# VH-VL binders against o60147: the designs that were tried, part 146

Target 1, 175 residues: o60147
Amino acid sequence: MLEKNKYLYIFRHIQTNQVLLSQGNVLKKTALFQLPYPLQKPVAPNGMRPAKLRKDHWVPLLKVEFPNESMFQSVFMQLLNYRKYRSVQPLTSDLLKLPIPVRRRKIMRQEVPNTIADLADILNKEKFPENSVRLQLSDKSDSEYADWPPSVQIDSEEIKLSRGFREKTTVDEAR

## First folded at step 6 (VH-VL)

Design pa25 (framework fv_patecibart)
Fold by ESMFold2-Fast, scan of step 6:
Structure pa25 (fold): chain C 175 residues (1-175), chain A 120 residues (1-120), chain B 107 residues (1-107)
Amino acid sequence: as target 1 above (175 residues)
Amino acid sequence: QVTLKESGPTLVKPTQTLTLTCTFSGFSLSDYGVGVAWIRQPPGKALEWLAHIDWDDDKRYYPALKNRLTITKDTSKNQVVLTMTNMDPVDTATYYCARISRYPTGFDYWGQGTLVTVSS
Amino acid sequence: EIVLTQSPDFQSVTPKEKVTITCRASQSIGDYIHWYQQKPDQYPKLLIKYASESFSGVPSRFSGSGSGTDFTLTINSLEAEDAATYYCQQYYSLPWTFGQGTKVEIK
C-alpha cells in the first residue's frame, strides 16, 4: 500500500574502472557474476578466512533514487540488458591485435562512460515525470558522458554508504 | 537446450596430427562470459584439461602441451576446433568438449566424448 | 600447478548409507572448487560449484562444504544410481586441474 523510494547504486573498481550494479548500498559477493573474469583472488592460504569481495576496492560512481519500486526494477533490468548487449558485440580487428591484458584493460576502462550513457538512454526512453528521478554522482563531471531527460535532477551531494560497506565488517555466508 | 558434440578421427597413427571439432547448440560463443574447453581422459585415468577459448578469443593451453595444441573458434558455425600435433600412444584418451559460462561457473555442460586411439 | 588429492580412492557402500569424499589442495584456493560425477562409460556431470552451490537438477542428497585447502562432497543417503567416480576440480589458477577421482560402488 505505501510506496517507498528505491535506490540503485553503481560502483566502480578503483584500479580497473569496471562497474558493478547494486540494488542497495552494500556490494554482495554475487555481484561478481556481472564480471566475465575474476578481479579478486581468494584470501591467503591459511584456510582461516573465507573468500570474499574486496569492498575497499570499490567506490560509488553514482546513486539513483526512484519514486517507486516499479520504476527502479524497470531501469535496473534494462541496464543489465544493455550491459549484456554490449558484451556480445564482436570485437573489432584493432582490439583483437592487442595483447589480451591490454585489450581487456581498454574494454574495462570504457565501462564507466558506457554505463552512464546507457543509464541516460534508458531514462530518456521511460518518460518519467519531471524531476521524479534524483541522480547523485561522486564526480559531477561524469554527468557529461550523456544528455539527461527532464525527469532527472542531478545532485552534487556526496554519496553516503553504510559504515560496514567500507570497513569489511560484512562476510559472505558461503565459506 | 545446451548440447555439445565432438567429432573427428577415432584412430590416429603416431606422429600424425589430430583435429577434433566441437559443434554446439543452445548458446553462442559471442555470449558474454562464455567459453568452450577441451578435456581428455585416458582409459581408467583422471580428467585432464587441455585448452579453452572464450567469447573474446582468449586462448589458454595446458603448459606442458602448449607447443602441440591450437584452439580456434568459428562463432558463425557454433564450432570450436582443437588441433594436437605429433600424437603418441600415451595420448590415447576420450576427448571431451565442455562449456564454461559466466564468472564464476564450472564446466556445466559436456559433450558425449570421442575415444581417440593412437596406435601403429 | 595446484595438485588436488582425493580420499578415499575407492569406497564400497551399502545403500542408504552416508558417503563422504575429501579433496585436498596443495595450496589455498578459497571456494574455487567444483565437483563432478562420472558414471561408467558416460561423460562427467557438474554436481557442485564453488564448494557448496548445487548445480541445477542435482538431487538434494548431494552437498559440498569446505574452504581453503580442505573440501568435502557428501551423499547423505546413497542410491543405486549414485555408483560413479567423483572428481574435484580447481578453478583458482591456470592450469585447471582435477583430483585423481574417488570410485563409489554399491555393496
Scores: ipSAE 0.006, ipTM 0.508, lowest interface PAE 11.6, mean pLDDT 80

Design pa26 (framework fv_patecibart)
Fold by ESMFold2-Fast, scan of step 6:
Structure pa26 (fold): chain C 175 residues (1-175), chain A 120 residues (1-120), chain B 107 residues (1-107)
Amino acid sequence: as target 1 above (175 residues)
Amino acid sequence: QVTLKESGPTLVKPTQTLTLTCTFSGFSLSDYGVGVAWIRQPPGKALEWLAHIDWDDDKRYYPALKNRLTITKDTSKNQVVLTMTNMDPVDTATYYCAHYLGRSYYFDYWGQGTLVTVSS
Amino acid sequence: EIVLTQSPDFQSVTPKEKVTITCRASQSIGDYIHWYQQKPDQYPKLLIKYASESFSGVPSRFSGSGSGTDFTLTINSLEAEDAATYYCQQYYSLPWTFGQGTKVEIK
């Protein structure tokens, strides 16, 4: 098999702070299956409707560059596994005390710090070469959610992508 | 208890449309995260996922068959209906409907299945 | 689409022997796999979910393991009622796909 993909793209929802992982710079509709709660839109008088995948509702959170596809796939799969295990864990007693809508908002807002912490945990457990993994964040302060190993280099440049805009260098439908 | 049962014709001629109904009890398609899938199995062959429909009316179809498949639900009757157009002998299979909950798509309860034979 | 290849296609086993069934994915899918048991002329029954978690009521002799591309279903001591075809299923990417099945018969 040809190895060619070495980037992991992590997106954040502009309203809910929910996180989606992508192997390309464009989210696929199947990424929505990562979400425990459907995206909702207001409907008169006070109802909510499931939202379609809207690229303009997702902004870059973090881009990870690996030296090769094998490292990329290992970390990507481990991160998906961490997210899956979080979804089946019992809720803490403090969360159970909250009304359901408040509880859901709190859980969703924690996805950004949780995803960053999980990524760092995976990278700390792996013995990758020094400075072999490059992180580029949309907000560099988000790196403070974790302690990073020597294998990680945090790019001084923040991601300057417009909200929902597709970057042309990865997942063009280029056949 | 969760139960599902498939119903529809057992014999279909080539080029005709197949309509199958799944009638269920023990859950509602108004319940958050609940869905029903249609899965078929040709005699002696593997299981093939065809389509599913969620509580939120989210519909997904097997891509190669998408233009032939329609899935709908009637929440008040506890029914899910699958239609498949332009039937061919290769579509001969046992058709199952199955329950799932959430985004993990493990099919925990199944109907008995209905054998549909396509022949002239 | 993700292709799942099971091995072996067929196995004839003496009661009390250990049975190992493998499922290989055409690409890495983490642990996004479930296992089903289908007895002759019956509907499939969920056996293992999330690669390694037993569904309720499933005997402890059944276990699942694996991640990435290679997955295993193990029956540590085969019983007569275990004669069936076993299928793996991935839910990593649409369309959902199943393996071709492994048929286990009693000698």
Scores: ipSAE 0.000, ipTM 0.469, lowest interface PAE 14.6, mean pLDDT 80

Design pa27 (framework fv_patecibart)
Fold by ESMFold2-Fast, scan of step 6:
Structure pa27 (fold): chain C 175 residues (1-175), chain A 120 residues (1-120), chain B 107 residues (1-107)
Amino acid sequence: as target 1 above (175 residues)
Amino acid sequence: QVTLKESGPTLVKPTQTLTLTCTFSGFSLSDYGVGVAWIRQPPGKALEWLAHIDWDDDKRYYPALKNRLTITKDTSKNQVVLTMTNMDPVDTATYYCARVTWGSYHFDYWGQGTLVTVSS
Amino acid sequence: EIVLTQSPDFQSVTPKEKVTITCRASQSIGDYIHWYQQKPDQYPKLLIKYASESFSGVPSRFSGSGSGTDFTLTINSLEAEDAATYYCQQYYSLPWTFGQGTKVEIK
């Protein structure tokens, strides 16, 4: 099996705290389909939404390094499934009592702790080898949203990104 | 004004595939938190939820019928299509499409329903 | 799946009388229940959402209550146009399920 991508990047929106998952260090327009709430107002009266990704509004939340592409793909797909599962579960009666704008803000603010908890749950289930998964966060306190398995090594180093969310690689440096 | 209307065949033979289309107006499946569901009612019996599709293209099916059901949407046409394979006389029912709200999953506006009879 | 059992199956009620319909869940579901009205040869209409909140345009004589496993739909003073079958629906867990229905007729 060829290993081309073994990194998962997770980004948070600077204003809303909404989370986007990426199959690498580049956010694509299709990542917006992960969001239950639009970031832009409808352009047309029929409620059609413009699909735009403003990269300057997203900052790294965490980066996960897997030993191979197969493990990366498995965890990435499971995270997407967890997020879709959450989006279709019933809201609590307490949330339903809130006005819609207040409800949205409360739900959006929970995406960071929820995503971190989901990631930890998936990693606990997968039983990967000890210290095989490297977790790097922008804020180490975010690791406290979950209990991590022995397979996870939490790095003290900050996520390093160049312009456009890209890490400098040997390929990029050779250009 | 929100309206939904079902269309499709009224008579199908056993083992055939049923295809029903829901055409709606007054809302769009590009609107956040909105979906369309299919619900059926056999003559003289209770309502039975079959499937729904949300604005984000997330699809949910009644587990016992999952292998027979496919739900798709065409947001530009304001249509949702349900396909049900291997029809049986016990599938004779009035089939409704309805708007569903994310999070609370109540069905606030319904189509008129279409009676589908399965017989040879 | 969660089974909803309604009682009674059928009521014949004099106009202006109070009607009480009960829905019992096979497990505790908080207040995760909605109520629908289906008149003869018509599609269902939403009456009550979240156990007790009236849907827009629904007459004030309709009210809902309950939590856990036992839920009630009340029609405080029955009108002729209320002759219908009433259904409860849970949204606590997939699959979404409905009760078997309670038919209310005017005497």
Scores: ipSAE 0.000, ipTM 0.483, lowest interface PAE 14.0, mean pLDDT 81

Design pa28 (framework fv_patecibart)
Fold by ESMFold2-Fast, scan of step 6:
Structure pa28 (fold): chain C 175 residues (1-175), chain A 120 residues (1-120), chain B 107 residues (1-107)
Amino acid sequence: as target 1 above (175 residues)
Amino acid sequence: QVTLKESGPTLVKPTQTLTLTCTFSGFSLSDYGVGVAWIRQPPGKALEWLAHIDWDDDKRYYPALKNRLTITKDTSKNQVVLTMTNMDPVDTATYYCAHKPYYFGSFDYWGQGTLVTVSS
Amino acid sequence: EIVLTQSPDFQSVTPKEKVTITCRASQSIGDYIHWYQQKPDQYPKLLIKYASESFSGVPSRFSGSGSGTDFTLTINSLEAEDAATYYCQQYYSLPWTFGQGTKVEIK
């Protein structure tokens, strides 16, 4: 059998705080289809994927290491389902009072707290071994958006934004 | 472990309606971004995409056949059904269903195909 | 709709030789091309997606390249098991379309 990825890489947009989930440490164009707006899936007539992804506008939010690929697949799929569920809920009356651009910015800003809360909710429902799931955040204060189960170990070291999720290179090590 | 299998009649008379069922395992049509497509291949000819349905019930049809095609899913049964009306001898083909892993992507796993012959 | 034209229609090749199959799109489609292998009386199998990304389990002798209107599938050293018809497919625009196929036989 082929080995599968056991890491979940979560990115946030530097300006909007929109969130993308990835199985790899660099974003691919296909990740953009997780976003409800402005991109629609390209199956629509004249639908095209973006000519380029502005990778410099997406920074690490969080890296999750799972004990095995089955756990990774389960949690990843559940997170995608949570995102879909949130996208189809009716807007509150408070949000409907806001102009559309302001409303969208507010919704997008909430993707970071929502994704972290959803991840914690999923992990709290699963019965994973103590300290089996390792979280590494770019900003440790983001862990405060949720209560974590005993299965979670939060790494004391933060992810360096300048390196993203990439391993150290000779250039990075010289720094 | 993704598997798909087509089922339905192998012989259809002109003007009749064809109904094909795709039964699958190893994935769910509740999985985000996932879809199932129908592709056909007339004997000795190229592959033709007919229709697909995604996890969110988004349905797309080949434009020239749109008025003849209906695609539906039953997520609890792991089935996708394609219906094609007013069959003609030129519709004789092997019909495949295939897994579509995301909103756009390739057809990464295919059923074995079922040959449907249209003749009087 | 976008028309994909493959060349050649047929190729008979000695084992271990390099095979090149081309696919030309009627308009620019970026890298939205996939390649499939279909052996006689079998269903198609995905080989290459997005012009150059190998599908899981595909032998390293298969590679894809190209962008815009001209795409190539290469088998760098043909094995007997590679006798098949190869199809390109675009996912740039609906309706999704396939090339007419290239049949590769062993001499």
Scores: ipSAE 0.000, ipTM 0.471, lowest interface PAE 15.0, mean pLDDT 80

Design pa29 (framework fv_patecibart)
Fold by ESMFold2-Fast, scan of step 6:
Structure pa29 (fold): chain C 175 residues (1-175), chain A 119 residues (1-119), chain B 107 residues (1-107)
Amino acid sequence: as target 1 above (175 residues)
Amino acid sequence: QVTLKESGPTLVKPTQTLTLTCTFSGFSLSDYGVGVAWIRQPPGKALEWLAHIDWDDDKRYYPALKNRLTITKDTSKNQVVLTMTNMDPVDTATYYCARIYSRGTLDYWGQGTLVTVSS
Amino acid sequence: EIVLTQSPDFQSVTPKEKVTITCRASQSIGDYIHWYQQKPDQYPKLLIKYASESFSGVPSRFSGSGSGTDFTLTINSLEAEDAATYYCQQYYSLPWTFGQGTKVEIK
């Protein structure tokens, strides 16, 4: 029997650096509901809506392998909660001085460092066993956005853009 | 049928501001995933992306020129306007507007307008 | 900024010969590349999108291939109307960048 629900796949938008979380190596349209516009108050802003998912506009940022499904579910749910929390917090006065489109895009550009920092914070709090969580990045320098606990192994090999989150096989190369 | 057409001055003096208008038909900038880009080509040289604006009013600029460039849209008029300040003879080029579609393709282009910067 | 280097810069070929143009990216860009054709004194036209897919109306003699850092545009049998400068373009990251161009001329 195979236990397959132990991987967290994190994607980033090639232009905006917005981040989407997925429990599969392919994004589903429902992932777009993770993309709130910046909020001044806990009310949906004008224009927040699910759009058609352009899968080709989202590239791998980070893959996290957990030893089991329960640890995966715990971290995945906590990351979603961190994102929800950020979407309803008051904005700084400097951001509030910006027009809504400019402010929204500036906040979106911070999602990559914010998501990496949030992941590290969750893993530091959970105190998982040493070397039990494996992290593979598309850009290894992104690991520098946070201090990682002893539970984390960072893979020296980066995710290859030509393969996405799939492992390279001779069959895949022929296709 | 998709068409785009550039308009604006063909001769600009150094230090002046260039304003170019792209007028299009066959699509709307309210359509999801659609945008308009400005690309220039100095005589005998390669293509250079300058700026784009999309359905979501996301504005992106070439970093080295960002302080000189402004891109705006008027969805009701089917127009995108590029403004470039402090023109220099090195800015002499044919300026194109093009539609951004699908996976960031520049699928249809205007005919281009040659802008000469000379004293 | 991602730099795209094309090779060769120029080639003069006889009709019906095979033409191969390469584009090398300074970093891995998956399949996030398009190819454009620009005939003398004309605007560029999209030829190949997403590294390997022909744009509508493009003759079957044109094909694209490659992934990662190395990309190729092939014209299987050159026709007179194919005399043009060909450009690759990456859209993986901003700023979008073009190669320097490859000029193909009929002998």
Scores: ipSAE 0.000, ipTM 0.456, lowest interface PAE 16.0, mean pLDDT 81

Design pa3 (framework fv_patecibart)
Fold by ESMFold2-Fast, scan of step 6:
Structure pa3 (fold): chain C 175 residues (1-175), chain A 120 residues (1-120), chain B 107 residues (1-107)
Amino acid sequence: as target 1 above (175 residues)
Amino acid sequence: QVTLKESGPTLVKPTQTLTLTCTFSGFSLSTYGVGVAWIRQPPGKALEWLAHIYWDDDKRYYPALKNRLTITKDTSKNQVVLTMTNMDPVDTATYYCAHRDFYESGLDYWGQGTLVTVSS
Amino acid sequence: EIVLTQSPDFQSVTPKEKVTITCRASQSIGSYIHWYQQKPDQYPKLLIKYASQSFSGVPSRFSGSGSGTDFTLTINSLEAEDAATYYCHQYSSWPYTFGQGTKVEIK
């Protein structure tokens, strides 16, 4: 029996550039537990409003297509482990001299380059078959944050701005 | 692509001031997170981090040389300038400039280096 | 300042053999270490960043590992073109420092 293709859906926050990983094309509240600076917190000194899962504030960054569930699970879990790894490292001296709100803004803004670099590192180490992993980006220039192995095929078409990764249905097309 | 090139005098007399210019292309120092570092290497010795500057003019100097070093940027010319006062023969080294990312702090692209000899 | 001590200072290795270079930090630096390769009369080239992530274009025979105070650079099967001096570099604490270097020669 053929395994169904599996997708990793990667979202970014429109204001902070924080990144969320999702197994489905609809972002769930539980994904917010991935964030080292939870958006559910009250208004911070940086002026951010109390956060909740506002689906309209999370836009597509990257969609990764894997040929099977095993490859998807391996990469997804490793990417979560890379995020944990980064979160427990001591902060560099460049970051430590900054006021906490400025420091957090800089760390959050780096999540997009870091996630893309980590994904590429994982894919380079896994040595998957040539052209077996397809990447589709919302901004193709984000692919430049990393060097991709032969296993990766970058889609020439960018993800168009819409409500997350939801595919248009017959009903949506009629509207 | 990203390229950097050092320029300045190759021979400096003791007590003089050294001025080195790093000219680069393929990136801008107006880009968030971008910086340039100066590294030197005396002949046959290890690498030494001298100074760096970021897009927002945040800069640092190696503590033992802090009173001798000045780093500035000219974003419109894609240049970073390092000035080192009161040169001594022990400052003879190959001087490099390199591209740096603020968060990662890695030196991923380097200039070819310029050998500066301090002698009478 | 954080002192990085590399071991060995010098290693002469037969082609195809495994090479292991260690770097010890005088205090914990998390994973904020890079490894550079410098061939004679050339500028240093980034090999490994963030303790274990390979830089673009670096052959797969190079790998990095470790965290905290003890780090290792491994060349799984030495090639002639790998004759170089290897440096570890920490960027956890200012001032940023480099190890003294490990020179690898082909036997």
Scores: ipSAE 0.006, ipTM 0.567, lowest interface PAE 10.5, mean pLDDT 83

Design pa30 (framework fv_patecibart)
Fold by ESMFold2-Fast, scan of step 6:
Structure pa30 (fold): chain C 175 residues (1-175), chain A 121 residues (1-121), chain B 107 residues (1-107)
Amino acid sequence: as target 1 above (175 residues)
Amino acid sequence: QVTLKESGPTLVKPTQTLTLTCTFSGFSLSDYGVGVAWIRQPPGKALEWLAHIDWDDDKRYYPALKNRLTITKDTSKNQVVLTMTNMDPVDTATYYCAHRSFYDTGYFDYWGQGTLVTVSS
Amino acid sequence: EIVLTQSPDFQSVTPKEKVTITCRASQSIGDYIHWYQQKPDQYPKLLIKYASESFSGVPSRFSGSGSGTDFTLTINSLEAEDAATYYCQQYYSLPWTFGQGTKVEIK
């Protein structure tokens, strides 16, 4: 009887602050299609090639536990829709005044606050049962980017970055 | 579902200005990373990249033609416009607009049908 | 600008034979090269991206290889519908440039 897909794993890029959503605790290369901007400068300044997925460059941001698969699917799809809507919005005049590299860096840095705000907005809108959704953050101060509804319980324990989203194994401890 | 179509005059006199419009569907030029390029092909010759415009209004032009080329976009109409001044018979070519994908932007995955522009007196 | 030179300019090939088209760059460009197919009176279609990766829907008989300055497009068993001009394109540096094309005809 265990429910499938009741966890949403959210990762943050250590250099760019870009965010990736995952249904599993390990990122797949296909997750890179969520990103509007390349992660690494190509060898050729004017050429572009999709960046390789370097798993060591992605750290846990947030883990969301839902009571069932239906709630997980609803919130996950809504988050993807929010991200899509953000990506098609026109850039503000202030951003357009900036050189392209500076502009992209500012946009990328906002992905963490934006993702957290979007998640909170979705959870406020859905009105799930009290304490039915558990959030565990790598940095609890990131929870301050939003006001959370009664359905949300924020775990007092932070995600330990050295373990990622995984339990420490005997093999990891032997190293 | 991505489609692009070129429109504009098929005959231009020497010294005149050419204006071509690319009308597209199935994507928005407000989508992050997306761009549209103009590429031409003289009869029996190779493809030649002319210009592109990105979602963030970044514009790039073939250096030797830069002073003759202007590329603009109207995201609300799903259109990209190329203007080329001082047309010469050597500019006779089929002109294509093409879609350039986000962060894999180095290849053209969808093309318009092309429009033949003849420059003659 | 980076000049791409294709070889041969033209070849006439019997059906089912292997076709090899080469593209040489005037400087090292890593694997920043793509290949297109253009049939008579049609627009170009993407075949191979990043030197060796097949684009979606492209038949498995098409393959690409190479790195640095020398690149190859191979059709391992030519079909009648493969009669076309093939172009390489580099995106290592602006301006983006195409090779002069290789025309493949069926005998």
Scores: ipSAE 0.000, ipTM 0.479, lowest interface PAE 12.9, mean pLDDT 82

Design pa31 (framework fv_patecibart)
Fold by ESMFold2-Fast, scan of step 6:
Structure pa31 (fold): chain C 175 residues (1-175), chain A 120 residues (1-120), chain B 107 residues (1-107)
Amino acid sequence: as target 1 above (175 residues)
Amino acid sequence: QVTLKESGPTLVKPTQTLTLTCTFSGFSLSTWGVGVAWIRQPPGKALEWLAHIYSDDDKRYYPALKNRLTITKDTSKNQVVLTMTNMDPVDTATYYCARIEYGDLYFDYWGQGTLVTVSS
Amino acid sequence: EIVLTQSPDFQSVTPKEKVTITCRASQSIGYSIHWYQQKPDQYPKLLIKYASQSFSGVPSRFSGSGSGTDFTLTINSLEAEDAATYYCQQWDSYPLTFGQGTKVEIK
């Protein structure tokens, strides 16, 4: 990396509960590549192009402050790998018997608890110093999706977003 | 790790139906995010995408051939089947099956290909 | 349907020289290009995805660049094993389409 960062922001979609990871308090449209299911009909008929980013449809779920950039990168990459692992697991027979739209909605609804559980699992595996990782949650009850290690300090301060984050419209430029 | 293999007739007469089976290992179509595609290549010509099917049974067909093509899967057997009706000599080609990634539509692992000749 | 036009159709190159293959799309497709290598009588192999991202195990001498309508595959120093036909593929819209191919031979 050319520039260092020690903050991880996680955002959730207000309607679908899908999750996006960001390396800062600005949600970039390229983050939409993290989504297995596009939020809206893609411009191209292939059904695979990322939807337009609507910043007003995404709210902060949590923010993690790491003591240094190296720890941030390690956790961020592991979290992306956990998301990829989940996306390639066999679907249960119960999910497979559901109509495709219902199945997708059910899977999307689980992204918040799954992401929080994955984050906690990663932090439990890493042996970071006591109280070295600061976790801020928009909803404190979301901490109940996992057991946290001694390295994590959970705070109740409001998550502050950059000035540009709440602009109502962004469009997916030509790709 | 990932392997795909095409099987089916190597000789087909004009007007007949071609049925090709792709048998694969190292991944499953019960897993979200992957699919299997059929791509053909006439002798000395370019590659042509025909169809693909994803783990959730979403199917896509080349529009000009759509009414001739059917793609199905048997997840328990790790097989994908392509059926193409009303074969013509211009359909003579090597037919490949390949794994397709859901998000980016690239073909990362390919079968060896099977040459299908259409002649009377 | 998006038409991809490759140039040149054929090139014969001295070993260790730089090879440049271009792929031109009939309309803007962003970065929605993948590149494949097909050696004689073999199946195609993925080289580059998203215009510029190397697939795992691909030698560093292969690189991709470009956006919009003009894309380039570069082989920085041609090796004997690189004699093959190279294809670009777009995934911006259905149907998925390939270029006509560029055949690279060693002088």
Scores: ipSAE 0.000, ipTM 0.478, lowest interface PAE 14.1, mean pLDDT 80

